# VHH binders against f1rd40r3617to3795: the designs that were tried, part 25

Target 1, 179 residues: f1rd40r3617to3795
Amino acid sequence: FNISVQSGYEAISQELCVVTCLKDLTSVVDIKTSSRPAMIGSLTDGSTETFWESGDEDKNKTKSITISCVKGINASYVSVHVDNSRDIGNKVTSMIFLCGKAVEDLCRIKQIDLDSRHMGWVTSELPGGDHHVIKIELKGPENTLRVRQVKVLGWKEGESIKIAGQISASVAQQKNCEA
Short names: E, the ipSAE of ESMFold2; O, the ipSAE of OpenDDE; V2, 0.75 times the mean of E and O plus 0.25 times the DockQ between their complexes.

## First folded at step 17 (VHH; framework vhh_8emy_2)

Design s4 (at its last look DockQ between E and O 0.12; V2 from the best seeds 0.00; counts 0 for: pae E 16.1 > 2, placed apart)
Fold by ESMFold2, look of step 17:
Structure s4 (fold): chain B 179 residues (1-179), chain A 124 residues (1-124)
Amino acid sequence: as target 1 above (179 residues)
Amino acid sequence: QVQLQESGGGLVQPGSSLRLSCAASGFYFDDYAMHWVRQAPGKGPEWVSSISGSGGYTEYATSVKGRFSISRDNPSKTLYLQMNSLRPEDSAVYYCAAERFWGDSLVPSEYDYRGQGTQVTVSS
């Protein structure tokens, strides 16, 4: 069983429209934090009203969230939600996204600075393939900071993918899918 | 080789303005938070101001807030400190410094890179 994405253009052309949805893989990856591991559930509960707040274990160190994808998990995007407008004493003003096959061999793939009032998601596209370790290094002006959600989007190798479609005018597009 | 070269210091009267520059080379300037620190004779280094890699976030020591303004020009790899309403207590050697991950250093001596400094002297 093969799935493909094919583009089309004008309305008088007849082509199969196929879109492969990315899935929310957050519940099937391993997530660790640099401090307060008991609060990890606030990162993955689907609510931007809860938060993970860094603790004394890392108050003088870089704060981090590490995501480990086992073999067969093909992560395509990682997204982090912060709210500097509510978390005034716990702002996040810098994020570094790193990725690799092992914690010892991570490469920086994206650096983002956030303004002091940023509210929303920050997303990094990930290299293709499976079995990645993703690390998000977080900094702010205070000794503690807050992150309100993390999401990993992608697909799991070996799962069947079904796409409903008719032959019609088509658009080649890949969209984030929520699970 | 990493280089940070400060300029723009001098001897000025109280109430004057100076603009310090820091020319950077040998590293990816846009990826680093940048700091100004100062050191008066016989004292330890004192943090003055910081700016994020993009320039979108700035902070100032209480003693300079409202008088000093930090900025950066990433295309030219240059950091600036505009110092207005200078006072005798602002007299010091001013250093620029770079930090890969803002907040990782507890004290100014722990920053990743530091320049040689430029002397600012405010004297009646």
Scores: ipSAE 0.000, ipTM 0.124, lowest interface PAE 16.1, mean pLDDT 77
Fold by OpenDDE, look of step 17:
Structure s4 (fold): chain B 179 residues (1-179), chain A 124 residues (1-124)
Amino acid sequence: as target 1 above (179 residues)
Amino acid sequence: QVQLQESGGGLVQPGSSLRLSCAASGFYFDDYAMHWVRQAPGKGPEWVSSISGSGGYTEYATSVKGRFSISRDNPSKTLYLQMNSLRPEDSAVYYCAAERFWGDSLVPSEYDYRGQGTQVTVSS
């Protein structure tokens, strides 16, 4: 299917019903994988029909996807799509999200266990600021695993992302959780 | 609550076959890579074989490759080790072990769960 996260939003002011619309910044970030870098394109092609599959290089090791944000890019969320229902021999059952200013100095910001049948997006909020290095560490019960998509949502400096709307903060939060 | 119970061990002659079973309970069996390890008297633990959660991938120690076959039945939460062409040096206590993340453990003692073991003795 064609499942994609195009944008997100956050409520800024309940009083003014102002929503911040986050942009898809995936195309302007640098993505690296712990193995099979030739398949990185599958992570950002907007299709859940394609995937990155870890290679022999990561055999018996934690797999990882590293996202580096360029100057002027403010990443707010990172989302990872996995389909354990289709990827029976390549399941992801654990994700650890790390973030920092440098690859060698990352802090864990989220850890999540996934059901063996999980299909969908896993999202982590990122701390504020630019020049983020985001690393997703992936584990599973197989020697290899598959990730279908990666998305980075945020905003570019100098761009207005405020949208007037009649969406309450609670509704916005709910939609974000359901994404 | 988590249990791994090995069975099928015994005394056999060289060249014979045994089939070990490990009954798992108390955890999501499908989400774990499963392993067989063995320990002979006076020796440290030795990795024997591993199988991925789905059963689609298997590995064997060089010492048992071609003779042993690991398999699993996820619906019944059972791990198996078919041991053919047994040798005296295969004599050991065989343990079933579970690992949530493939390759996360470097040594047998680091697996998430392990059974009490079943004795295999190969002797003429």
Scores: ipSAE 0.693, ipTM 0.849, lowest interface PAE 0.6, mean pLDDT 90
ESMFold2 (binder alone), look of step 17: mean pLDDT 85; pTM 0.858

Design s5 (at its last look DockQ between E and O 0.01; V2 from the best seeds 0.00; counts 0 for: pae E 15.6 > 2, placed apart)
Fold by OpenDDE, look of step 17:
Structure s5 (fold): chain B 179 residues (1-179), chain A 124 residues (1-124)
Amino acid sequence: as target 1 above (179 residues)
Amino acid sequence: QVQLQESGGGLVQPGSSLRLSCAASGFYFDDYAMHWVRQAPGKGPEWVSSISGSGGYTEYATSVKGRFSISRDNPSKTLYLQMNSLRPEDSAVYYCAAERFWGDSYTPSEYDYRGQGTQVTVSS
């Protein structure tokens, strides 16, 4: 079962109903994990069939995924896909999103508790600006946990991401509820 | 209301076996790692064994490894400790404890929930 989030959009309330289309920036960010860095490729391969599984290195510690944005990249959202229904022995029941300009100085921006059957994307909005360091701290009731995918959505400096279009109020509302 | 209630303790001879039980209520049992800790008179709390939420992973203190077995039944929300080949040094109050996140606590006193304990005495 493959779920992919490739892009997002924001509606700008203007007379012409301008939509800002965010780009998938996952391929241009640096990703590090608290363990088993060899499996990082599974987080960004576009498949929810593969996964990163934490290793013995952090079995008694909080697990984490750290995303570093390069210059010129403006990350707006980070999304993490978890499938607790399949990963019975590797469940994620807590996600804490932290963000800052440096790994040594991060602020908590979101905390989410997940139930034991959660399957899907968890998304956090990021504060404005470039050169973000994003850290996702992950916990669960197991000594190991699995994450299926990570996505970073945003925009590159110098690129226009505004698209003229019409969106219904219902679609806009649904997006807000899913965020 | 969260509750952990230990049972199964008692006075036994060296070499004998006991099975402790811990009945849990008031929280999502299968979303918590569970632990047994013990405290002997005049000694600090000692970690004995841990089991993950799903029960797929277990750990034991060196002092009890090979003799004790931790298990859980999530449908009945019950934690067990099978204690074989008991020794006098195993004498202690045994506590059941719950931890929401594996490895989040470093000492027995830091677990999220803990029972009142059950006394185990091993003596000839």
Scores: ipSAE 0.620, ipTM 0.821, lowest interface PAE 0.7, mean pLDDT 90
Fold by ESMFold2, look of step 17:
Structure s5 (fold): chain B 179 residues (1-179), chain A 124 residues (1-124)
Amino acid sequence: as target 1 above (179 residues)
Amino acid sequence: QVQLQESGGGLVQPGSSLRLSCAASGFYFDDYAMHWVRQAPGKGPEWVSSISGSGGYTEYATSVKGRFSISRDNPSKTLYLQMNSLRPEDSAVYYCAAERFWGDSYTPSEYDYRGQGTQVTVSS
């Protein structure tokens, strides 16, 4: 459950405000790739100097990264880092984000095109709840492509709820955090 | 047709080691978290250990942590449990179980698939 900053005016209303600070939960999710699974560590090592590069087994096919979140993990955002300015022969020009409770029942939630000089993070907001599968389908003009990092932001059950009288600093943080 | 077939159980002495195997077929093994669950006389199933679909994350019940080690080999579709320093209280039927997405690993009755089990008996 998320509570956003409430809009409108309040003359007599007192509402309990609970703020959630998003955390990097990448280390507690399962990540799979459509090729070269031995390179998955490059997606999660916190470095944009390493990369996962798609392999010959998915040549001429759509490439994918699949993320499975266990029960109790509430993923709010997924972010993917690509660098077309360095990866001249391995560019990513299209991403499709899909989400669902099972790999056979995924729905498209975002599609984005990237220009040939894109460098940085591409982020998708996720539907609320826990226990989701997230799939990122990747396309580019070459037979192989590179992704340099993946992040999952969210909250774990039991870590994000505070009592209203104790959260004034968290209210400022909630304005900077997406939920 | 889903099948989980455990093997490697037996009668051993206290302090011994034993390795259990679970051969899987009929489903995409790599997408499933795998669990070891044991059932002793007089109680329902007890969760022992879990491993994520990729093998990157493991968890253990407090009673076995430091003695048991879970692993998997996705190319051969096989799950393992290395059990060291066995005690009489480890005696049980051990089942492997599969869960499409790793969820509440403490609720064995909610798993998608379960094997027939292999008996482990630790006595003198």
Scores: ipSAE 0.000, ipTM 0.150, lowest interface PAE 15.6, mean pLDDT 78
ESMFold2 (binder alone), look of step 17: mean pLDDT 84; pTM 0.845

## First folded at step 18 (VHH; framework vhh_8emy_2)

Design t1 (at its last look DockQ between E and O 0.86; V2 from the best seeds 0.00; counts 0 for: pae E 2.5 > 2)
Fold by OpenDDE, look of step 18:
Structure t1 (fold): chain B 179 residues (1-179), chain A 124 residues (1-124)
Amino acid sequence: as target 1 above (179 residues)
Amino acid sequence: QVQLQESGGGLVQPGSSLRLSCAASGFYFDDYAMHWVRQAPGKGPEWVSSISGSGGYTEYATSVKGRFSISRDNPSKTLYLQMNSLRPEDSAVYYCAAERFWGDSLTPAEYDYRGQGTQVTVSS
């Protein structure tokens, strides 16, 4: 979950503020991979102990994870978990995030180089609008690479995600961590 | 500054063995796939062998498979090519090259870095 403060209120203030609470939408999006689709379940099982590993299908190609959102689903953030410290023969050293209305018309929104020992989440904010497809292109120095988890945060149309109250930044952070 | 320096080339007889080395500097060696490419006079560049960043995966051209062995020592930032059962057709300038992302290059000319090469001549 991700909490943001809106309406010009400072999170550090004790004044009444509106907080937007984003939901985990990973279970309601469609995920595809450039290879070994049978391992897709490992990307969304909530465990960093399991992983998707690319296969021979994309050995000499850019590897990718494609997320498709159905109508009514608004994705705000996409996060990818990698562990290069454990996956030494399957490192990810480059991530490119793309989004668009269709797979054929994607725009690059973020590019990041990862440390060879990177462990943790890489997150990209998604632009607002009518974007239904998110693609993550992955590269590394190995013939195969591993991704541990994928997470999509956002909101569903028709659902209220606003919380009104007097909260501090610390409380907001705590709620985000506990959600 | 990125540098790749090949060594170990020379004149040898058919059936003999030779070991090439490539000393790398100026970049994170273990974050790159490494390659050997050769070019004979009057011919285009020919891919010979590749090894992944960790060294856990290797590939060979059909023409050298079973005779050549690629290896790397990441701590010393050195790439090797053991060449056994050499043939006259193996005569060429041998280049080591670095590729940041495995399989990203379509041709040897697209590798990120390349050395000056070392001459290998196999002749009776």
Scores: ipSAE 0.824, ipTM 0.910, lowest interface PAE 0.4, mean pLDDT 91
Fold by ESMFold2, look of step 18:
Structure t1 (fold): chain B 179 residues (1-179), chain A 124 residues (1-124)
Amino acid sequence: as target 1 above (179 residues)
Amino acid sequence: QVQLQESGGGLVQPGSSLRLSCAASGFYFDDYAMHWVRQAPGKGPEWVSSISGSGGYTEYATSVKGRFSISRDNPSKTLYLQMNSLRPEDSAVYYCAAERFWGDSLTPAEYDYRGQGTQVTVSS
């Protein structure tokens, strides 16, 4: 509860802060890949030194990572780590982020083109809570490509959102929590 | 200013060899898969060979496998096609082409860039 008392006019300025605590939900979502599903553990092990590498199942086809959320899981961000400076023969130079209620009902959220020397995380904010599927389509100039980590940030029902106070219409609402 | 300039074609007898070159400029060569495509008069374009951006993976049409070799030199932005044991049916205009994403194109007409071509004629 934050208040700001303003003199002279009997106005009470109240401040409502909505605290959103985002958590790493990667371990509670289902992750599938377009090829080499045995390597999925490298995407979720918390290490950017391991990798998933696409295989023959998607040779000459779009490579993808698909993330499925169960009821009660609200994904807010997805992040993908690639390292084109190490993965010279497996570069990722384009990512398309999609989401929707089901795999057949996906809409594009964002397309990001990457420098061939890119090293680091690429993050997409996800739209509101009726999506259950997130898909990342991956492209580059190589017949195979590598992704080193995936993270999903969000909240579970009953967690990560707390009301700190009431904000009057004259005071901006603010989030101050990230994970 | 994207440019693809082929060279090295000519008139040769069956059984001869030729080496085609394609000089590229105006784009980041390493970030593109590269292709050779040929077109004989009155025919549609025919895919010949492809090489990945790094050069680590190559593919060949069945009709040229074992006789042709694709390579690239990324520092000099140059694509090559070594053509051995040439046959009359190899006669065509040969084009180099660039594709930003491996496997996006279903036909040679869909590639992102294409050169003017170099004539190869194999005749007795």
Scores: ipSAE 0.464, ipTM 0.788, lowest interface PAE 2.5, mean pLDDT 84
ESMFold2 (binder alone), look of step 18: mean pLDDT 85; pTM 0.857

Design t2 (at its last look DockQ between E and O 0.78; V2 from the best seeds 0.00; counts 0 for: pae E 2.8 > 2)
Fold by OpenDDE, look of step 18:
Structure t2 (fold): chain B 179 residues (1-179), chain A 124 residues (1-124)
Amino acid sequence: as target 1 above (179 residues)
Amino acid sequence: QVQLQESGGGLVQPGSSLRLSCAASGFYFDDYAMHWVRQAPGKGPEWVSSISGSSGYTEYATSVKGRFSISRDNPSKTLYLQMNSLRPEDSAVYYCAAERFWGDSLTPSEYDYRGQGTQVTVSS
């Protein structure tokens, strides 16, 4: 997974070789953090060299990143990049992905434990429907933790995302990396 | 099997110092926040001090701040509590506890692991 990717492909039908092209929607969603909102820009700047670090506001509570999608935006995947090998004093060892129509009515869709040396992207598929809010709850053994990047892939209503043709998985992956 | 074994407790006079140790085994020690909790007879458990997994960040209860010092040695998987200027009100059973996620527990009883405790008695 490359953070420079602006689109992704998903096979819809193997028989018809129809591929769905997902777009990077990170720039059109609203992102909020449980602390240090001034660092939110680091989550979407396309660099894993920068990061969001939780602040004193979250020193004794679960940290979180909340993504809000506007109407007409359909998020299909959310990805979070962490680097526990570099952030040894700010490790993320648990991620819980939640989604729903409103912040107060979220459902857990994925829970993952991360290795203390984990480096890379953690991705969750999002259920279809009118889910406009995505929340990632983050935990670790430290009073603070760091997240390097977040990415949202999906589609906009009214846009065709289906590509017909013989596209091999390898070609699809290459296009994703070059997009 | 997870084990936390406290040691170093005893009977001491007011104003004296004592150092507690907690030997940990059976889990990835540096991936857990560690805590000291104490319980005096007839009282509920009282949080004393916490230290993060790797960064060395520490917190103290107001009642012990400036007198107690928490530290850890990850290679030996040992937690320490240096107690200075001890007072009779510090008398309690002291427990070592481990927490997987910092701040996840609302009360000392909710920590993931806890030892059997060591008795500290401060008396003239």
Scores: ipSAE 0.715, ipTM 0.862, lowest interface PAE 0.6, mean pLDDT 91
Fold by ESMFold2, look of step 18:
Structure t2 (fold): chain B 179 residues (1-179), chain A 124 residues (1-124)
Amino acid sequence: as target 1 above (179 residues)
Amino acid sequence: QVQLQESGGGLVQPGSSLRLSCAASGFYFDDYAMHWVRQAPGKGPEWVSSISGSSGYTEYATSVKGRFSISRDNPSKTLYLQMNSLRPEDSAVYYCAAERFWGDSLTPSEYDYRGQGTQVTVSS
């Protein structure tokens, strides 16, 4: 079997194609916020009609959402939903994504600026491996801010890996997710 | 280019009122917290008042609270400072300033943008 690729997949001489199917891991990670922990349920309830709103605990400080993954949880993407068009007095105009082994040992991986009309998901790809802590720092022009949902996508160590495509000595490496 | 242009200063007697205006252009005004800062001759800048991007929250320095009122009109991209019961101690050059993120700056010198200033002189 011969291959034709757009991005040079034919340069890979692996005999086995391994495809990792991403799953929603939000319910199996620990989520903490810089304020109003009683509102954390609004971040994970699957509704963009509810929200977490920052409070007095982080007044005049950087607001944050911290996600901790236990051993065996490999987070690949984190997504955050904000709605500056509805949350006019609680806008989020900057997000900084950090990742590391512990909260004291985080590296900045992405900064995204949002305008005051933004409505929708903001997604960051995470570095590979078994990441223990993800932190999202949130800023804006208001003294409080709102986030309406968070999602974590990835895979669990020890779960079956879905193999898609061909297993052939002449097949170039490809990555597909069927689930 | 970003511009902040103050107006409305002048020479007034103690107990008088003044209204300062700051016209903004060259940036998305609604996305910024706005501030008034004053500087007397030979002194460092002193924070006076702040207002959030949506106008939902305001703060004042202790020395002006109850006498000054900050406001903004986002459609016209204009910041205001109503100054009542003026005292000789309020004499300074007044600057408007813009900050993208509420609470990021530790000092007035760290704001993202600042205007040219307007002189307020309170004397008998």
Scores: ipSAE 0.375, ipTM 0.738, lowest interface PAE 2.8, mean pLDDT 84
ESMFold2 (binder alone), look of step 18: mean pLDDT 83; pTM 0.842

Design t3 (at its last look DockQ between E and O 0.78; V2 from the best seeds 0.00; counts 0 for: pae E 2.01 > 2)
Fold by ESMFold2, look of step 19:
Structure t3 (fold): chain B 179 residues (1-179), chain A 124 residues (1-124)
Amino acid sequence: as target 1 above (179 residues)
Amino acid sequence: QVQLQESGGGLVQPGSSLRLSCAASGFYFDDYAMHWVRQAPGKGPEWVSSISGSGGYIEYATSVKGRFSISRDNPSKTLYLQMNSLRPEDSAVYYCAAERFWGDSLTPSEYDYRGQGTQVTVSS
């Protein structure tokens, strides 16, 4: 909660703070892959039993998943589900997360290395600002690789959750609270 | 403490066969693509063959395709190269090499690890 208090001999007041909650925005972003676009539905179907598998279009090239957000969509986290214990011939052992305003102007955020037994979600926090493109570069020791799910968490401009609170001090580096 | 130790080279006549071995240690062998590279005197390194981390995908240079066979045994951390129908042009020092990510390297000089090599000499 962010709460502001006025002090003095003025009337006692309450200030309502608006707090935004992260939502699953995966259904409202555009997703492209470096190969086999017909398999993209396996990334967003809510199942870790289906997969996208890279194909001939990116043979011997970097494999990637690119996520594009329209204006008003603010992605805060991206998560990728990989299962190297099942996908032994399609392992993903490194992920590089990039973001920016456009595909030609991406900045690397984070590199995450995975062991050959990894099973589960890999999550990157995204920097603030008006970035519109997220790219995940995928690498491993196999000629093809698999990803089983992708999720994007964030918020939409103009959507908020208001929480009424008692009068207290407020502190913020960058506030999303409003009266 | 990464080590790649080649063995099995020697002096043979044209048409002979040799099997090279490469013993690996100091890294997770299964998580690396493996390569054979050869270098003749006065020449740059030449890519020979590659095998994916699981062993499920294999590529050969045109000059050796059909004559050489790459394989790996992940439990024993060993890479092999079976060389059949050897020619004088195959004479070189043969190196095994490892790379963490399939397809990242454009040339043999870019691989992450390389062994000391084993000499193969094919003479008349």
Scores: ipSAE 0.518, ipTM 0.812, lowest interface PAE 2.0, mean pLDDT 84
Fold by OpenDDE, look of step 19:
Parts: C-alpha cells; structure tokens; sequence
Structure t3 (fold): chain B 179 residues (1-179), chain A 124 residues (1-124)
C-alpha cells in the first residue's frame, strides 16, 4: 500500500528535522456498509485477497461504505481498493466520495469513474475541518460489487505525529507506514 | 454516436418463437447492464428482462419468465431475446436499452440509451 501523501516538516537544524506524518486511522474508525455487514472485517484486514461484496438487498440501490470518525480523529485521506480485473461480475465503475459532520448532511467532494479493468487504490482527499462522517457511494454494471480494502489516513488530536532525526520526508513516511 | 439497433421482430402465430437481436455501438458495451422493454399500443412501457454487464445476473418480468431468455455476446456487442411460446399479449414494440449502473433507473424511460424498437405481433 503506497499512497503519496504530502507530509509537513520543520527544519530544526542542519542535521535535525521534524517530519509530520499521517497515521493509519482505519482501526479507530467505525465502518458500516449498505449490506452484508458481516463482511466489513474484510475491508480492514490488511489483505486485498479478501473483500466485501454487496448483498441482494442492494441490487437496485446505490451501494455504500460509511466511515464514522470519533472525536479527536482527524481524517485527511480515504482510500478504497478495488480490483475489477479479478471481480469481473462485481465491478465498481463509479465512486462518489461524500463527507460531513453528520450522515444526514453530507457534501460530495469527489466523483471518479473507474476503468473496467481498474486494479488498485482510489484515494480522495478530505477537506479540513470537523468532518466526522465519510460516505463512499459505489456503482457498477452488476447487481453486486466488491471492494477489497478501505483505509483512512489522518491524525489524532493530542498525539505527536512528528518524527525527529536526520531523515527525509520520504523515509519518514515509510517508517510511519511500517509502524 | 451511441446506437442500439433492434431486429428480429415480425408477425407470428401464437405458440411460435422469435429471436430478437440488438446491435450496440458507440459505447463500452460490457460495462453496461442491458435491458429489454416493450410497449403495446395504448399502454405504457413494460420492463421485460435485464442482464448485467458480465451476463452473470439475469432478471425477468413475471409475465415472460419461463418463456423468454435474455443473453448477450460482449465481443460482438449484441444483446438477444429468445421468445418462446408467444402469446397475443406479447405483441408490442420491443426496445433494447442500456444502463450504465445496474438498478440506477427506476423506470424503463430512465435508461441511458434506447433503440428505435422492433415490432412483434402475435396473431392467429
């Protein structure tokens, strides 16, 4: 999993820098799906070999994944992994990202059309501010669709996300992702 | 530049069979769900059958279930409707329609693309 995220840094000295890196917040957010909630674990298990597949109850509806952030969690990016090359009968060809303070008050922030052979991560930057709810609306040419993974990147209030040392932003980002 | 062209309609006797074809062009055929809709004189459009992009999922109206069979050939961009045991009430203009997202349309009139139709008349 590689998402190029611009990290902030402060130069303290010629030999010491502090780099601010985003954290993976996926484990501390609440995830809900429009159908088959029992499969939600597959979205966050760290494997693209497993997946969430929408159920029959959504066959004539827009499918969705809803991410709710608890207080103190600041989401900066949301990323969704799909594999249309493997999921031939479950393709995702449209993603709409919405966010807001509440489920009933969401704003569309990004819409993406996906290639029928798309394999990989689709990422949306989230607007700054107090956004507690992220909703991804999913559509495709099939009655059901599959999503492999969901990731949320951001920062926690009160926690240091600064890495000190003689390291570049790229190295700091790598270390943060491996931690 | 999108085109859907239906063919195969005609006048037939009750109990007979017809096979309709729909030739698609101008869009990525395999990325669209395909539908058959029919409209009889003096009546509104009636959904007949649907098939998903890959062809892996199919639905039929109750009125045609067991008699009609929908299929598609993605390489040739062709949709088919095999109609068996035809009845007078099956008489209508049959339209081929394309839907980008399965289930996104609430009514047949909301499909993304539709052909000009082919007339099917079942009469003794």
Amino acid sequence: as target 1 above (179 residues)
Amino acid sequence: QVQLQESGGGLVQPGSSLRLSCAASGFYFDDYAMHWVRQAPGKGPEWVSSISGSGGYIEYATSVKGRFSISRDNPSKTLYLQMNSLRPEDSAVYYCAAERFWGDSLTPSEYDYRGQGTQVTVSS
Scores: ipSAE 0.835, ipTM 0.917, lowest interface PAE 0.4, mean pLDDT 91
ESMFold2, look of step 18: ipSAE 0.505; ipTM 0.804
ESMFold2 (binder alone), look of step 18: mean pLDDT 85; pTM 0.860
OpenDDE, look of step 18: ipSAE 0.801; ipTM 0.898
ESMFold2 (binder alone), look of step 19: mean pLDDT 86; pTM 0.871

